# Designs tried in a protein design chat: VHH binders against Exosome complex component RRP4 homolog (RRP4). Part 17

Target 1, 322 residues: Exosome complex component RRP4 homolog (RRP4), of Arabidopsis thaliana (Mouse-ear cress) (q9zvt7)
Amino acid sequence: MVMRKLQLPLSQTQKVRFERAIERLQSLSSSANSDASVIVTDSIPVNHDDAFLKGHGTSEVDGELLATVCGVVERVDKLVYVRTLRARYKPEVGDIVVGRVIEVAQKRWRVELNFNQDGVLMLSSMNMPDGIQRRRTSVDELNMRNIFVEHDVVCAEVRNFQHDGSLQLQARSQKYGKLEKGQLLKVDPYLVKRSKHHFHYVESLGIDLIIGCNGFIWVGEHVEVRDPMAIDDQKDEEMISSSSTGKEQSHIPLETRQTICRIGNAIRVLSNLGFTVTLEVIMETVNLSNSKNIDIHDMLGSEFHVVVAENEAERRRTKRKK
Below, E stands for the ipSAE of ESMFold2; O stands for the ipSAE of OpenDDE; V2 stands for 0.75 times the mean of E and O plus 0.25 times the DockQ between their complexes.

## First folded at step 4 (VHH; framework vhh_6qgx_2)

Design b2 (from s19 with E104F D105G; at its last look DockQ between E and O 0.02; V2 from the best seeds 0.00; counts 0 for: pae E 19.3 > 2, grease 28 > 24.2, SAP .785 > .668, placed apart)
Fold by OpenDDE, look of step 6:
Structure b2 (fold): chain B 322 residues (1-322), chain A 122 residues (1-122)
Amino acid sequence: as target 1 above (322 residues)
Amino acid sequence: QVQLVESGGGLVQAGGSLRLSCAASGRTFSYYGMAWFRRAPGKEREFVAAITWSGDSTFYTDSVKGRFTISRDHAKNTVSLQMNSLRPEDTAVYYCAAQPYWLFGYSEYDYWGQGTRVTVSA
């Protein structure tokens, strides 16, 4: 666990506590063969009796596997590789990503993805509000700004790589699209692990959480995805036409906004500490803040960072004993 | 209750510049989104610019893009609107607004200032 140097001023007491927590965390990670932080030229323990595959960030020198990059040793089956701690997002086809629209161009949106290259979302790869898959018309092109404008936050899937290195994005599912009434957070991509679930609905809080593979994380008010097919026959003909009227943005209760902010700060704290960002850890952190009666504004302070580190050390210890 | 007080309005010639300031009462405006609105004579109040609580993102209505700049000072609990290349159509009462716990795509503001008048002469 390459703990990022906490850039927060710590009192002497806090420093001691923090260091202790880090030591505990390190001791827990070292026992788990898989998360050893390495620097360049460090020897990576491998069982020579077992066939292993050399992966990225490793080199075999004189019969020893050495790290060629600073990072964390990861083992997947027989594959041994070093994941760089500051590794930029490495896109894969199928990745769920959250991005920000940078440009509206003809038939396409350019999207910032916390990557060296921008994403490209084609109008043809967007789910239309009407849910109908049809050829895009000139009228649709003219109305692109009605779908997304600059600075809009969007969720999409990586479809493929373009020749120029840009990412082709798709938003064909209702799950994808414009994200509203939330916060966008940026974390290092290495803190996000690919999983089967990147969309999370926290029902008890009425919150949607999207953990993008690219390190962009969305926290927002839950949006009910109406299955267009579930539109039972009832005649609500009238609601389709009023799309033009100023969608009276439904009032979001202050409590919900606070909750979103609290979750956001939890994620920020985790990011600052270099902890892997998962729903479980986020909620643990949120619950910790509540249990300790920490004000939302104080969550980003030194004390709460130390407390989170201590708590994480304890949590991991108890999980190992189980 | 947060109070917002605008300042910096006045009379300016077309092509001129003004800097509006809004001071918020209270200890910390942390997590407050801030915005400027304006109401021209005989028109409805319209959005002009907004800035996130962190200051990392700004938003502008199209008509002021490239001319107006919104900024904030957390230490002073202030938000500013630098207005350059002013036009007669920019004549309005300008209002400062605050949104606690700023959210993307949420356009309601809970606190409003009394406004400051900007008049741009031809």
Scores: ipSAE 0.587, ipTM 0.808, lowest interface PAE 0.6, mean pLDDT 87
Fold by ESMFold2, look of step 4:
Structure b2 (fold): chain B 322 residues (1-322), chain A 122 residues (1-122)
Amino acid sequence: as target 1 above (322 residues)
Amino acid sequence: QVQLVESGGGLVQAGGSLRLSCAASGRTFSYYGMAWFRRAPGKEREFVAAITWSGDSTFYTDSVKGRFTISRDHAKNTVSLQMNSLRPEDTAVYYCAAQPYWLFGYSEYDYWGQGTRVTVSA
């Protein structure tokens, strides 16, 4: 069986509001679609002279059958429904990806990326944990588990493809590596567009956001990159030892955890609605939750999904008129 | 304050099953990520399983993956650990723990239950 999104239960007033928002989004879209492929708001052709049954991913509005999820229209006997296709990641060289370590080998790690094969991160393809760039030694190979263990979340770049179809990853910049103190969100890769920037620092909140091309998204406490080769001027009688940069505070304030979770729920709502996930849309969704006084837990409810759809329609209308 | 009360522990033969339950007292259960930890005799406390507050993600230590299932019920204000194919090595005191707004790579839990003993005989 193929994976499917479940529709949210909507009250009658929520259905009307949602349908209105979808109509406005549809009127703002400029796109030809294929006969079988639909996105949220697409009209699904039916012959009203013939009996039909509305199935998953469809809703009837003013005599028109509309898709409520993205997918492929299927017609079986009298039943019309949308079968959601699971969108696997389709890698390109240079992609920024987020993944989960699934194997620690002698000279490499295997990384889950939502691809039909694992990503492979060679020890030689990453910075040393101490930040010193040097040729790898046999001692480094023996200490692979000091760098990453199974289930660690990592950020890397796609370097190339091997002839067996596996992906070679690299993590030779300080912006790549192990991710801690955050949440991992998994959205369908088609909701992420390749752009100039996939790393975002939300300074007002102290939060790092990494939007992986594979649909894995990281939201976490901002981590200052520490350069152990930096040497302060001692003329001001201030001494900062580079050894101090290895200490991590173990406690995260509740407020920071709430902020991370609110951003994560915004991403989940956008994913459920089938909207492209960008920093701009994520933060607008977060701001909307705050302005409507919606608790983090209520963000995953039906009302907030409707509110987000309404707001997105207005946001796109305002953007296009400029 | 939130109180966590475990139940369902006991003696079971190897290969058997047991279901642990954790009842939370207080109105904020729906805000917490929940986890089970265990402490075997003479060993340090170790992570067993976790579930996010929404239930959208679950996590397991490798030794229990495929045998244990964590779940939560917001209506009953509970978290459960279904333990199948039990082994003598699973013998431990099992603790329920809560972390408001759970995060990867953040292993501190703010609230802990008293524990329930599970003994698996050969």
Scores: ipSAE 0.484, ipTM 0.688, lowest interface PAE 1.2, mean pLDDT 78
ESMFold2 (binder alone), look of step 4: mean pLDDT 81; pTM 0.840
OpenDDE, look of step 4: ipSAE 0.572; ipTM 0.817
ESMFold2, look of step 6: ipSAE 0.000; ipTM 0.106
ESMFold2 (binder alone), look of step 6: mean pLDDT 82; pTM 0.849

Design b3 (from s19 with S57E; at its last look DockQ between E and O 0.01; V2 from the best seeds 0.00; counts 0 for: pae E 13.3 > 2, placed apart)
Fold by OpenDDE, look of step 4:
Structure b3 (fold): chain B 322 residues (1-322), chain A 122 residues (1-122)
Amino acid sequence: as target 1 above (322 residues)
Amino acid sequence: QVQLVESGGGLVQAGGSLRLSCAASGRTFSYYGMAWFRRAPGKEREFVAAITWSGDETFYTDSVKGRFTISRDHAKNTVSLQMNSLRPEDTAVYYCAAQPYWLEDYSEYDYWGQGTRVTVSA
């Protein structure tokens, strides 16, 4: 684990504690073959008896697998590669991403993805509530702003690369992929590991958590998936049109807002510490803040950062013994 | 401010042994990781060995594995490097460092000694 230098002012005592925690974490990582931080020209241990595949950031020199980039060694089955530290998001087809709409254009939305290129969400690729792949009409084009407007947050899947380098996106969410009643957080993409699950519903808290591969993370109030078939019975053709205006700021309960903020701050703390952002670690951090009776605002303080580091070191130690 | 002072360097023949010592001044030294680095003539400083604050873990560069041993005495606030089977290639100024964020990355160490010269003759 490439530990980031904490950019927060620490007292002398906090500094000592933090350093101790970091050392523990490093010790744990060195023993675990799978998450070793490497610099250029470092030898990556591989079992030569076992067939391995060299991946990105590695080169075989004189029978040794060497890192060609600074990063973390990852092993997936037989594949050994180095995930670059502080690397920009490298899109792959199938990635779940969270983005922000930056432009409403003709028959398409341009989406910021924390990447050097923008995503493109086509009107034609949108799953319409009626489930019917209807040719999008001129009317639909005129109503694009009823679906997404500038600054809207959207969850999408990367489908293809366009010729111009932009990413073709497919909206992935219950309501056209639009995410509401939450917070968008930005972390370095290298802190997000690709997994089978990027959508998380924390039932106990009533929160949706979407960890995008691009380092954009959504934390929001849980949205219940309305059975599209149930919409058929209600004549509400009219409500699709009218829901545009009444920003009835559906009042998010205070408790929910606080929860969202607490989760958000947990993610920020983890990001600052350079910890991989997962549901498990996020929840651990949230629970830690609660158990220690840390005020939401104090979570971003130096003390809590140190406590999180200490806790993580202990957690990892305990897991290894099991 | 933590001060590190290296000792034990000198001239030795190939195949010989030296023991380097680093004494730290400061009350919080026991919580710091410690490391040895070296700089050969005309070369950049390189990582040699490191030990955790607890002393339970040690790390070595490949070229010194099996020959060098890093150890720590908390009571004396010292870190030592036992160097056996020395080679001409080991000739360098050896530096003690403390408080690594990354054990092999010298840029993350907060404290450095002045160094002690080790010369290994052929």
Scores: ipSAE 0.007, ipTM 0.217, lowest interface PAE 12.6, mean pLDDT 82
Fold by ESMFold2, look of step 4:
Structure b3 (fold): chain B 322 residues (1-322), chain A 122 residues (1-122)
Amino acid sequence: as target 1 above (322 residues)
Amino acid sequence: QVQLVESGGGLVQAGGSLRLSCAASGRTFSYYGMAWFRRAPGKEREFVAAITWSGDETFYTDSVKGRFTISRDHAKNTVSLQMNSLRPEDTAVYYCAAQPYWLEDYSEYDYWGQGTRVTVSA
């Protein structure tokens, strides 16, 4: 089971509660584990003379234990579940992605995106809002490392596929670019649904959340987006701060760092449980941790995983009733 | 607050191996990126290896890639540096360091250990 993989022991009552929550989720029609499977109804051999617990990706029908998702059967203690396969990102043009810079080249950066080839962000593809062009100069080429360096986290859009199979990225507006003062989380891409809104500002907390189509998710301190309305060329000092003098002194408040960590742990728990990751579900999980007075560290414990699974089952049941 | 204690240093022949360990205390260990730095006599501390707070990514300076491996065990609150194929130029005091949000500032760490000495004889 997922909780044993994280070295999280379950008490007997926690195992029963978890199994019940998973069974209820499997019986609902809301984006459940069975919808994510490409191989369904495989029979899972078990010794039904022994007690066992049905876990993620399994269902008991007519005395047979069946797989409800594609994956690898795991047997931990008495719990039988199917561990879903990790999949690499399958890009589409227009996708919002988050990635990490792995190479600074003369006119481009290579970006890791959980794809079988890297993303390529050309210097010429930065800061080009629709209909507005920034003049390219030799000075810009000499300053590549002043813009991005290795290990920087960036947000970009998939523009095209190169003939060699690599992805051409673009950062055509101020909302794209370098991400600072936060955390990068990586979840399986199938847990992220393409939508109209991948950039989220949680105003009450002062936090930006960027849910990349590639399963890379950014949680960080909110930064104000500037609108480049000028017709003439202009430079945003915030855009090039890391390219000119190194990192600025940018300690963030303890409360904000704790909030970033709490949101990150919520995403981790949802990912471990195989739930689709949306702003709504993330924030419900954060609120649940607060209402249960659970310390940030304890969010990764066994009880909170069980509580989250139970809460998600009830949340989906309530939505279906409406 | 995080408190860090290194161990595992010592004297080893070139081509040999050592495993350094860093024990961390504090309930926030899981939220910190961890790194190893080293300082040879008369030189500034230099980055050796790092691991993100989630453990998903590792980073290495060029001179140690393929020879050193960083790992973490959040259940034991430890981070380890497996050092293989050691060279005399690896001789240094090795420091464990911790910072939140590893990606924000690769040169700035909030907490440091006292260091453990590694000596590699030619």
Scores: ipSAE 0.000, ipTM 0.342, lowest interface PAE 13.3, mean pLDDT 73
ESMFold2 (binder alone), look of step 4: mean pLDDT 81; pTM 0.827

## First folded at step 6 (VHH; framework vhh_6qgx_2)

Design c1 (from b2 with Y31E; at its last look DockQ between E and O 0.01; V2 from the best seeds 0.00; counts 0 for: pae E 15.0 > 2, placed apart)
Fold by OpenDDE, look of step 6:
Structure c1 (fold): chain B 322 residues (1-322), chain A 122 residues (1-122)
Amino acid sequence: as target 1 above (322 residues)
Amino acid sequence: QVQLVESGGGLVQAGGSLRLSCAASGRTFSEYGMAWFRRAPGKEREFVAAITWSGDSTFYTDSVKGRFTISRDHAKNTVSLQMNSLRPEDTAVYYCAAQPYWLFGYSEYDYWGQGTRVTVSA
């Protein structure tokens, strides 16, 4: 784990503690064949008796599997590849991404994706608020700003690559769309692993967490997705009319806001330390901050970074013994 | 509790410029979203501009777009509103507001300044 040089000022004592924690973490990674940091031309241990698949960042030379990039060796079943530590987001079809709207154009939104290319969300690829799949009209085009405006945060799925290299996005599910009442965090994409689950609902906290493949992470108040089909027959006629009146932004309790910020800071700390960002590690970090009675603002301080590193080393050690 | 103190208001001619400043007390300014509101005589308080805690995003009411710029200085715990091309209709008391633990899409502010008066003379 090539830990980024912590740019925080450390006391001498903190430095010693931090270094110790890093050493422990490194020792744990070296023992686990799967998380070894490699540089170019490093040999990657593979069992030649077992069939393996060569992945990205590797090359077979003279019967040895060598790293062709600097990064971390990852093993998924038979696939062995090196994940680059500074790797830019590499989009794949089906990726869940979080982005920011940068432009409203005719029939499309341009979306920043923490990538060298922008995403494009077409009006036709957007789930309409009314949930009706219909051909988009000129009226719909005129009302695009009612859906998304500049600086809005959105969740979408990568559909395909366009000819110009831009990403075509789709937001067909109610899970996709405008994200509100939360924070957007940016981490290096290599800290996010592709998973089956990028949407997380933390019920105990009433928080939604979306870990985008592109390294954009959303933390926000939970939004209940109403199944359009669950239109129970009860004619509540009254809900349709309220679309025009200024969405009385429901008051968010201070506690909820604090929780969101605490989670956000946890993610920032993890990012700074170069730890993989998962729900588990995020919650561990949040719990650690609570258990130590760390103020939300102090989470970004040097001491808590050291404590998180120490805790992670211990956590990983304990998991290996199990 | 965060205290907000506005400054920079005054009398200016139409077409002129003015820079408002708001100083926030407390150690946690970096996590606050900041905004400017204004109340014209006989009118309700209205949103003017906002800036996220990181300063990465700014929001403006349509009537001030291209003329007003909101900025913040984290080191000084201040938020500023540069107002250019002022119009008589911009005459109002301008208020600074803070939102602790800033959230996208959340428009409630917990702390308010006392306001600074801006008068634009034709």
Scores: ipSAE 0.491, ipTM 0.735, lowest interface PAE 0.7, mean pLDDT 86
Fold by ESMFold2, look of step 6:
Structure c1 (fold): chain B 322 residues (1-322), chain A 122 residues (1-122)
Amino acid sequence: as target 1 above (322 residues)
Amino acid sequence: QVQLVESGGGLVQAGGSLRLSCAASGRTFSEYGMAWFRRAPGKEREFVAAITWSGDSTFYTDSVKGRFTISRDHAKNTVSLQMNSLRPEDTAVYYCAAQPYWLFGYSEYDYWGQGTRVTVSA
């Protein structure tokens, strides 16, 4: 993990506090700096006898090539550019991902995942409770939009890669599928570590949290995972139909909506600070906001960012003792 | 920059095996998808096999499926092509190629080795 400078306006006292917190975090870190890593105004080594092309994140001053953003220097033939720390998703088979439907096509949906190509979810890759492979019918094809439409948020698993770079998805478990009654958050993928568990239920708050490997994170009202053997056909059809119509439902309680927003803002603050986003640190940040009596809208302000950085330094010191 | 050096080519009789290796010089090998291409005498360069940056997916042209296996070793920064049941039509210069993961599928491979010759005698 690379610590970032906070870009928000800071008072002089806040700047001192923030810098001290960052220094403490750096003293606890084992990360090594590489030659390819730069900060703003670093000189980027180039051979001045050879031609080169300036790319994104670089500028030339007095014959020297300088970085204009923090990131990793990339060289492709004669092109020199700086890839920011917010690199796009680097997929692996088996990844749990969250995405947004961008196209309903024949027999498939295209899903935006923050990858250089879209994800593809085939109709045949959807959950089939009895496991029997069905021959495709005209009714199934005509009903594609009754399952998912554009802008729907979905949870799926990376099944495979194609030679052309397309990313094949699958949703063959009850825990995958359409996500409703919540928020989609987008963080840089490097802030998410692959782990044993990406689906979280915060029982005390009634909230589901899905941390996608692609950096897309869902926070929503808890929905019970239903046993396929107990599912009534009428109930399934009614639920699918109401979800596919695009009607907004305002039956999320106000307290739950506020909790979803507070968790979302905690994730945004952690992302802005460049901290790895895990259930533990998300909930610590939420608890910190409550203990400091910080209103939801004030969480995105400069003071709370400084408070979170200070708290994270102390949290890591305590965790290291154990 | 990344430099690619192939090795392991040579003369082998039909039905035999060879293992090609491609050593990569660079700090960020784990960010590259790797591939093997070949050029037979009088032919255009053709795709043989590819492996993703993580190593979890592999791809093969139809004529080599079941006979060739691509693999990678992140600790040694190498990619290998195990070539079994070789045929005279496999005679070619084999090239190692690399492409960053963010360019996969949108661009030609950016880095190429100089090639290693494989000759399969009848």
Scores: ipSAE 0.000, ipTM 0.297, lowest interface PAE 15.0, mean pLDDT 74
ESMFold2 (binder alone), look of step 6: mean pLDDT 82; pTM 0.837

Design c2 (from b2 with Y31D; at its last look DockQ between E and O 0.01; V2 from the best seeds 0.00; counts 0 for: pae E 21.1 > 2, placed apart)
Fold by ESMFold2, look of step 6:
Structure c2 (fold): chain B 322 residues (1-322), chain A 122 residues (1-122)
Amino acid sequence: as target 1 above (322 residues)
Amino acid sequence: QVQLVESGGGLVQAGGSLRLSCAASGRTFSDYGMAWFRRAPGKEREFVAAITWSGDSTFYTDSVKGRFTISRDHAKNTVSLQMNSLRPEDTAVYYCAAQPYWLFGYSEYDYWGQGTRVTVSA
């Protein structure tokens, strides 16, 4: 596969502009390629002083090794090649994921994570010192529903794989758990690269952005997070009250809601175009919408998609020149 | 493309040990998570053990925990199942299976061996 098919109607001039932008992207090195995932025409980093062997899905152009298919770069000894992707999430232990609760069971929740099997979050996996501790008693469905219900959005970490193929999830700090006052975006997992930072606080906007390894992305109003190592015994009751993230019925301020929507629409546009979704690219797209005076509603239109593609080609060219 | 051939099956007395081996063809072996399944006569195939493509994590069904150990050797393109303290209920045909790392956590396996028979006498 070369690129995702854009399904929006384009005028004749928009088609020309879009194809020109895509041609430029096909000829440029990828500034977003920091691990194995690439799109067509991404530059694959190699040490030109060392010998290397070109494998499947690669081509050498102007002294650079480029991907010729969308996929994952694999390096075995001196061999570099690209494997094509399937759309489903491929979990690894330690992944930060975002998901939606689909079932409340007696001692666990099932969570949709965009893979073949459910994620499973056990009640006992939330009884760690940095959260509310519950002694084991007779557990029933109503107790579980005080924590999460169906359709709640949650952030968790992949702890292990269960023998039936499902994922065992955990919440080892207060930054995990229920997500409220925002929206969930779903993109193909190959558009998200594993990195050191999946939790982002955009302080100037008061926004939390969580880019799940599974392609589920949360954008919401900033929620104050507590350092578990800094919490003492005298603050446990205060922590419970302040860290509940419970069902407060307060509304998000209008400006913050508009910002959440702009970020969400930026992510949708990037996903439609098949671009890697990072904090940098998301915020550049949001800034572009503002500088072009594009209403939030109009961000999903054909013109803005073309503008974003053009901007990304220029952004990558500028980054390559340094 | 991975082809799998199991070996090491046979007859063993209860309480004994047996080591199964699965040879995989191809230098892309490091891209695959490996697993062992078994099928007892008249029963459905069941999961036994799995190991990640890197070899850093292993998983076992409850009935074999502490008795079976899965391991892999990237230089030899093999995965092994060391079976200790064997019981008559471990009698089955054991199958080696492989799945690409991007399908890890899914119940689907792309490649299967022909199976090797293990019989544990009382």
Scores: ipSAE 0.000, ipTM 0.097, lowest interface PAE 21.1, mean pLDDT 72
Fold by OpenDDE, look of step 6:
Structure c2 (fold): chain B 322 residues (1-322), chain A 122 residues (1-122)
Amino acid sequence: as target 1 above (322 residues)
Amino acid sequence: QVQLVESGGGLVQAGGSLRLSCAASGRTFSDYGMAWFRRAPGKEREFVAAITWSGDSTFYTDSVKGRFTISRDHAKNTVSLQMNSLRPEDTAVYYCAAQPYWLFGYSEYDYWGQGTRVTVSA
């Protein structure tokens, strides 16, 4: 685990504690064949008796698997690859990404994706607010700004690569679209692992968490996705007409806002420490802050960073014994 | 409770520049998103610009994009609005607002200043 040099000033005592925690973490990583930091030309231990697949950042030389990039060895089933520590987001089709709208153009939105190329979301690839799949009209084009404007945060799926290198995005599901009443966080993409689940609903807190593959993470108030098909029975005639009136932004309780910020700061701390960002680790960090009665503002301080590192070392140790 | 005090308003000619400042009281200024609003005569209060608590993100209404710049100084607990290329339609009372625990897409602010008057003459 190549821990980023904390840019935070540490007291002498904090420094000692932090170093100790890092040493513990490193020792745990070395024992677990899967998280070893490697530099170029390092040999990656593989069982030659077992069939393995060579992945990115590795090369077989003289019967040995060598790292061709600096990073962390990852093992997924039979696949062995090196995840680069400063790796830019490498898009794949099907990736869930969070982005920010940069431009509203004709029939398309340009979206920043924490990538060297922008995403393109076509009007035709966007779920319409009315939930109806229909051919987009000139009226729809004129109303694009009613859907997304500059600086809006959006969730989408990577559909294809365009010829110019830009990413074609799609937002066909109600799960996708404009994200509101939350925070957008930016972490290094290598801290986000691809998983089956990038959408998380923390029911106990009423919070949605979207961990984008591109390192953009959304934390916000939970939004209930209304199944368009469930509209059959109840005549709620009244909801259609309110589209025009100033969306009375529903008041968000202070507690909810605080919770969102606490989660956000947890993610920032984890990012600063170079820890993989998962729901589990985020919640562990949040719980740690609560258990120690750390003020939300103080979470970004040196002491809490050290405490999180210590806690993570202990957590990992205990998991290995299980 | 956070108190906000605006300053820097005045009379300016069209095409001129003005810098507004808002001073926030309290030790937790860094936790607040800050915004500027304005109310023109006979009109409703409208959003002008906002800046996140970290200062990493800024937002502007379309009519002021490219002309206005919002910034904040954490050390001084201040938020500023640099207004360039002022137009008569920018004439309004400008209000500073603060939102604890800033959220995207959340437009409610808990604290408001008393406002400072900006008049742009033709």
Scores: ipSAE 0.465, ipTM 0.711, lowest interface PAE 0.7, mean pLDDT 86
ESMFold2 (binder alone), look of step 6: mean pLDDT 82; pTM 0.845

